# Designs tried in a protein design chat: VH-VL binders against Large ribosomal subunit protein eL28 (rpl28). Part 3

Target 1, 132 residues: Large ribosomal subunit protein eL28 (rpl28), of Dictyostelium discoideum (Social amoeba) (q9gs21)
Amino acid sequence: MSQDLVWSIIKKNNAFLKSSHGLTLSAEPGNLRNKNSLKYSGLARRTTIDVAAVNGKVVVSSKIVKKAAFPAQSKKTTTFSTVNTRKTARFVKTLATQYAPELRAAALGRLHRVQSALRSAKKAAARKAKKN

## First folded at step 12 (VH-VL)

Design T40 (from T19 with heavy chain G104A)
Fold by OpenDDE, look of step 13:
Structure T40 (fold): chain C 132 residues (1-132), chain A 120 residues (1-120), chain B 107 residues (1-107)
Amino acid sequence: as target 1 above (132 residues)
Amino acid sequence: EVQLVESGGGLVKPGGSLRLSCAASGFTFSNAWMHWVRQAPGKGLEWVGHIKSKTDGGTTDYAAPVKGRFTISRDDSKNTLYLQMNSLKTEDTAVYYCARDDWAFAMDYWGQGTLVTVSS
Amino acid sequence: SYELTQPLSVSVALGQTARITCSGDNIGKYSVHWYQQKPGQAPVLVIYDDSKRPSGIPERFSGSNSGNTATLTISRAQAGDEADYYCQVWDYSYDYVFGGGTKLTVL
């Protein structure tokens, strides 16, 4: 099934749609900008990149369909600590450039936000620990 | 100064096993992704596999020719990288290098290598 | 699998410019790294990210990558530049890939 066809089916009807201030957003996995569009749809796209914070680490996930004729989807997940931020960025950049260049900016943007959030969380935890 | 020193190479019979070691110094080993790369006599460089840092999950990947036979591991407390080679074949004969992966997915530092010869 | 193709050998006269190519499908989408290996020695990274030089590598070494071909350029070739040169990329799906290597002879 083509991504366009899938999109046509799910764009108005999926469990991840959220309405906020007149905008339709999406909380679907793989949606780097939470926009309800084919470009950012984790459900409809053949190739997706996701960057998330999980247990204090950066998790990069990808779904890559190599051949349109073969629905075999390969999902890969890579975990990064906050120690190697440069390498993580390069990883995401390279992944996007190679398989989803249109998502490069969005992926990197998400990475930065995730990393920032993790840093903030770590600091907050440290502060709490000192108070106890 | 970054240093990588391989050891454990030698002569082994087909079907045999060998364990290589790579002693690392001069950098925070525990944060580094590490590679094994081999070079058959008179041939080019061939990636064998890598191991990520523990903080990055410590996962390993292998080249197809060695997958299922070779195992990469690390002991961060000893700053040592290992390559366990089982079911060795004649085509596994090579100088085996350990190398550090940089931030750009390049090998920025290499050891001098250790020779593994698989022969009957 | 992703493959990188290099010429088997390249010759350059002393003081002249050598160019070693590395070809791959859409290699321009990759960051290409180059290694120098002298006889009996371990490889040395000489170019990373297409055109960047590690510390200690002479400015005579440069790199470019576009389309289907990456090129290592060695200007003002010296006798000490005689070595095997390997290109390398990292692919998210195929992992690390080396070219077949090029023997550079300085005449």
Scores: ipSAE 0.850, ipTM 0.939, lowest interface PAE 0.6, mean pLDDT 94
Fold by ESMFold2, look of step 13:
Structure T40 (fold): chain C 132 residues (1-132), chain A 120 residues (1-120), chain B 107 residues (1-107)
Amino acid sequence: as target 1 above (132 residues)
Amino acid sequence: EVQLVESGGGLVKPGGSLRLSCAASGFTFSNAWMHWVRQAPGKGLEWVGHIKSKTDGGTTDYAAPVKGRFTISRDDSKNTLYLQMNSLKTEDTAVYYCARDDWAFAMDYWGQGTLVTVSS
Amino acid sequence: SYELTQPLSVSVALGQTARITCSGDNIGKYSVHWYQQKPGQAPVLVIYDDSKRPSGIPERFSGSNSGNTATLTISRAQAGDEADYYCQVWDYSYDYVFGGGTKLTVL
């Protein structure tokens, strides 16, 4: 089934959009730009990369399906602390280069957004703790 | 074939206003993010701003030198991108390009530009 | 906003390899795009996403990006490669940042 046909079905039935305080993210896994389009929809793609903030840490997730292989792989996740920003960027760049090169720019852009939001949240928390 | 054609450039005095247009064809304009980029004579490229597709919220972002003076809009029924420029300054003198954003945050198609000259 | 630095000019002998650098703090975390602009013409995308070529761009054009430096490499330089070259990134705030441009002269 072509990805265009799969996307048409998903667009008709997909209600996976939400907002959170100060940051709007798609509820659809693998939607790197919060776009309702085939390029960024994680549900329509056979390979995906997702980057999110969970408990103040950066979590990178991937689902990889080989072109001619039987299904052999599940979703994989890797969690990074905020101190390892260069290591995280190299990991995301390498992962996307190997498995989903068309997603590399979007994945790195989302990583930068997530890291910047986490840095701002940590600064605010530290200032509040010092004021006490 | 993707085509982008800018129009509306010309001579204007400081403090004046102009509206630029960019007519698009050869792709689904309503799904595209669109940019304005300018280039002063003999100088480098400078990003002016962009507008997202309506599906992605239709929001705009601007470079600091033009915030509050320039407004980007689109009319998807006419496949046309607009740049409203108010309170023009001599440093706004440039060739203005419209460009299509690709999936990788690059500008893969450019118009040929329209010249805006701001002088007394 | 994020700043990119390019050399003002680079010279290369005909048939030799030119390298044009684009420097920025942790630029290896960004996808870098490169544009060629000849006088009186619109820019043309020649490299996207660090190292990929759009259709119609010859394999002589290549790119790399790691650490604080991205590089556009033009092998077997031809007279027609003489142009201004701009690097560009997208940053977290949806700002699109260009380098100042590099004039490549083919001798």
Scores: ipSAE 0.000, ipTM 0.539, lowest interface PAE 14.7, mean pLDDT 77

## First folded at step 14 (VH-VL; from T19 with heavy chain D61E)

Design T53
Fold by ESMFold2, look of step 15:
Structure T53 (fold): chain C 132 residues (1-132), chain A 120 residues (1-120), chain B 107 residues (1-107)
Amino acid sequence: as target 1 above (132 residues)
Amino acid sequence: EVQLVESGGGLVKPGGSLRLSCAASGFTFSNAWMHWVRQAPGKGLEWVGHIKSKTDGGTTEYAAPVKGRFTISRDDSKNTLYLQMNSLKTEDTAVYYCARDDWGFAMDYWGQGTLVTVSS
Amino acid sequence: SYELTQPLSVSVALGQTARITCSGDNIGKYSVHWYQQKPGQAPVLVIYDDSKRPSGIPERFSGSNSGNTATLTISRAQAGDEADYYCQVWDYSYDYVFGGGTKLTVL
């Protein structure tokens, strides 16, 4: 039963973190047309990197613009445990360097914030479990 | 100290099967991604595939020549990596190495290798 | 399916500097790793992340990576440096790509 309390704290913090940090980073310049333009929607392509917490784990998602036309995008998702913080940081750094170097600092900053939030949620859950 | 020891190599006829093992020690095996790399006699290194740590989802990826024929698995309670090789071909003849990818997507420790010979 | 190209062989006089190249399309955006394989032995990582040395690798080993070429440099070559050398990168699809290898001969 103590596990149910730990899970409820982690689920609540994870849902908040996903809602707060689920926004997608984009490599497109700031002069992009808005997303509701038919011309913008059909012509603008973006390499994107997203880092979020999902179910107590770090999830790195990417959409890679290839050299081909609109349907040639590649979407990848990779999940990491919070134990592998160095490998996760290296993965995000390498991905951004290869595909969208202008997003590298933002993606790593987002990763640090996600990892910190997960660490804080784990400490809070452990503190509550000790009181039970 | 980190050690990786492969075993299970030998002679097999085309179409046969072999199972390789890699015994690991000196590090937290359950946190590491692990690789198989092979080297045909007199040739260079060729990546065969890898397996993520179970904490990172435990999924596998394979080089095209072996996809569908080879299966990588791990037993974290025994600190052991496995390679199941089915439908073996003569071009699979090689020394098979296991290697650790604990950080940086480089293979920082390698075993001594085990020889697999596929011939009629 | 990223490709790396290395020369088949490089010769160096004892005490001189050896340079082993690894060519790839825009390889400068990848992190390049180098392995030494002495005859009859398993590969050993000698350079990672283009230019960093693992512990136990002598300072004579260095690396660089820019544009379309990465280079492993071995200063003051010794007889014991005679080996095969492989470059390697990781790509976004989890592809681990090795170069074809370069045989270094110390004269």
Scores: ipSAE 0.167, ipTM 0.696, lowest interface PAE 5.2, mean pLDDT 81
Fold by OpenDDE, look of step 15:
Structure T53 (fold): chain C 132 residues (1-132), chain A 120 residues (1-120), chain B 107 residues (1-107)
Amino acid sequence: as target 1 above (132 residues)
Amino acid sequence: EVQLVESGGGLVKPGGSLRLSCAASGFTFSNAWMHWVRQAPGKGLEWVGHIKSKTDGGTTEYAAPVKGRFTISRDDSKNTLYLQMNSLKTEDTAVYYCARDDWGFAMDYWGQGTLVTVSS
Amino acid sequence: SYELTQPLSVSVALGQTARITCSGDNIGKYSVHWYQQKPGQAPVLVIYDDSKRPSGIPERFSGSNSGNTATLTISRAQAGDEADYYCQVWDYSYDYVFGGGTKLTVL
């Protein structure tokens, strides 16, 4: 099934749609900008990139269709510590450039936000630990 | 100075097993991604697999020809990389190199290699 | 599988410029790395990220990558440059891929 066809089916009706201040947002996995569009749809796109925080680490996941003729979808997950932000950025940039250049900016943006959040969380935890 | 020294190579029969070691020094081993690359006699370089740092999840990836037969591991306390090779085939005959990946997706330092010969 | 294609051999006269090509589909999307391997020795990284030189590598070595072809250029070729040269890329799906290697002969 083409991504266009899938999008046509799910764009108005899926479990991840959220309405906020007159905007329709999407909380679907793989949606790097939380926008309800084909470009950012983690559900509809054949190739997706996701960046998330999991257990204090950065997790980059991607679904890549190698050949249209081969249904084999490979999902790979790569985990990074928060210590080396350059490595993670380079990885995400490289991945996007290779398989989804249109998502490069969004992926890097998400990465930055995730890293920032993790840093903040770490600082907060450290402060709490000092108080106890 | 970065140094990588492979050991454990030798002669083994088809179906046999061998464990290679790579002793690392001169850098923070625990932070490095490490690779095994092999070269059959008179042939080119072939990636075997890699292991990520523990902080990056410590996950491994393998080339298709060795998947399920080879296992890469590491002991950071010993600054040592391992390659467990099981169910060896004649086609596995090669010089095996360990190499460091400085996250350029390139191997910036290589050991001198250790020869593995699989022969009946 | 992603494949990198190199010429089997390249010859260059002493003091002249050698060019070794590495071809792959949309290789320009990749960062290409080059390794030099002399007989009986381990590979040495000579170019990384298309055009960057590691410390200790002479300026005579340069690299470029565009379209479907990456090129290692060795200017003012010396006898010591005689070696096998391998290109390499990392692909998210196919992992690390080496070219078949090119034997450079200095005449």
Scores: ipSAE 0.752, ipTM 0.906, lowest interface PAE 0.7, mean pLDDT 93

## First folded at step 15 (VH-VL; from T53 with light chain D50N)

Design T56
Fold by OpenDDE, look of step 15:
Structure T56 (fold): chain C 132 residues (1-132), chain A 120 residues (1-120), chain B 107 residues (1-107)
Amino acid sequence: as target 1 above (132 residues)
Amino acid sequence: EVQLVESGGGLVKPGGSLRLSCAASGFTFSNAWMHWVRQAPGKGLEWVGHIKSKTDGGTTEYAAPVKGRFTISRDDSKNTLYLQMNSLKTEDTAVYYCARDDWGFAMDYWGQGTLVTVSS
Amino acid sequence: SYELTQPLSVSVALGQTARITCSGDNIGKYSVHWYQQKPGQAPVLVIYDNSKRPSGIPERFSGSNSGNTATLTISRAQAGDEADYYCQVWDYSYDYVFGGGTKLTVL
């Protein structure tokens, strides 16, 4: 099934749609901007990139549909610490450039936000620990 | 100075097992991604697999020809990388190199390698 | 599988410029790395990220990558440059891939 066809089916009705201030947003996995569009749809796209914070680490996941000759969809997950931000950025940039260049900016943006959040959380935890 | 020293190579029969070690020094080993690369006699370089740092999840990936037979592990307390090779085949005969991946996608330092010969 | 293709051999006269190519589908989207291997020695990284030189590598070594071809250029070739050269990329799906290697002969 083509991604266009899938999109046509799910764009108005899926479990991840959220209405906020007159905007329709999406909380679906793989949606890097939380926008309800084909470009950012983690459900409809054949190739997806996701960046998330999990247990204080950066987790990059990607679903890549191999060429028609290789039907096997492989989802890979790579975990990074917050210590080496350069490697993580390079990884995300490289991945996007190879398989979804249109998502490069969005992926890097999400990465930056995730990293920022993790740093903030770490600082907060450290402050709390000092008070106890 | 970064140093990598492989050991454990030798002669083994088909179906046998061998464990290689790579002793690392001169850098923070625990933060490094480490690779095994092999080279059959008179042939080119072939990636075998890698292991990420513990902070990056410590996950491993393997080349298709060795999947299910080879296992990469590390002991950060000993600054040592391992390659457990099971069910060895004649085609596994090669010099095995350990290499550091400091750049994320390239091997910037290599050991001198250890020879593994699988022969009946 | 992703494949990198290199010429089996390249010859260069002493003091001249050698060019070693590495071909792959849309290789320009990749970061290409180059390794030098002299007989009986371990590989040495000479170019990383298409065009960057590690410390200790002479400026005579340069790299480029565009389209379907990456190129290692060795200017003012010296006798000591005689070696096998390998290109390498990382692919998210195919992991780490080496070219078949090119033997450079300095005449």
Scores: ipSAE 0.720, ipTM 0.901, lowest interface PAE 0.8, mean pLDDT 92
Fold by ESMFold2, look of step 15:
Structure T56 (fold): chain C 132 residues (1-132), chain A 120 residues (1-120), chain B 107 residues (1-107)
Amino acid sequence: as target 1 above (132 residues)
Amino acid sequence: EVQLVESGGGLVKPGGSLRLSCAASGFTFSNAWMHWVRQAPGKGLEWVGHIKSKTDGGTTEYAAPVKGRFTISRDDSKNTLYLQMNSLKTEDTAVYYCARDDWGFAMDYWGQGTLVTVSS
Amino acid sequence: SYELTQPLSVSVALGQTARITCSGDNIGKYSVHWYQQKPGQAPVLVIYDNSKRPSGIPERFSGSNSGNTATLTISRAQAGDEADYYCQVWDYSYDYVFGGGTKLTVL
């Protein structure tokens, strides 16, 4: 099976996955458990961590108070392919441990769900490719 | 066997430019984040910057002393990492290493280094 | 900026245990990596993620990290362990930070 065919199937499934899972997982920025509470609401927190599926990849976004003369916040986004699952888990764990330990369990739980959904979409794409 | 080979070092006057290359083999280069680390003679290791894999966005980060003067790029078709150094200063004199960050945010494989000397 | 502090030098008698420290504010929250650099050579990763050994690194190399101090421990020191040792962390705000290095002398 040609690389072009495989890529085409992955693109179609990634677009659908982004539409479905990205919307579901990013209904509220920084709300890692999709609960409307201060603990999990990114809008109410000074330091937040969000994990979502975007364009078939895992995207980790954060808002962290920087050390400066006056407190400031900096938004930073890091993208990981589904191949880099170990690096993604290490990144989320380290980021939360350093800056928002109370969010660590929720962030890793959401990462697990996002990664599982992306793996399922890729299995479906591979099975469709074999039928052709 | 993982191999990293730097080249392009040499003598340059202050204000000059130089491009370093790092040829990689023995691993899937396109999946790795790659770093430049330098070491002034008789001094310690200093991180210069990195470039993420193309699949992870291909973006770069730089240490403050080199930001705006140095540019890291990669060519995945040639398995090659580059460091473009502009507006060189005498304090940029160092051995420059390329290093792989394939997992764990540690630099698990290093090249032999290439010497850059910035002197008037 | 995040700072890592190492002693400039450490001496150990042949066959004894060497301990090299790396100090940083709340360094126990970080994954600490250690590199060995022999004269005229490139650095070599000897410990990663606080206490793990890459393939080919003997078990006499070990590491720990808690509170404000990470430690590289080299048991049964050999003449060949004489080298510079660097600790390193990844910090989200400052990216990759190295300690200043420690020269280990085996007596």
Scores: ipSAE 0.452, ipTM 0.752, lowest interface PAE 2.6, mean pLDDT 83

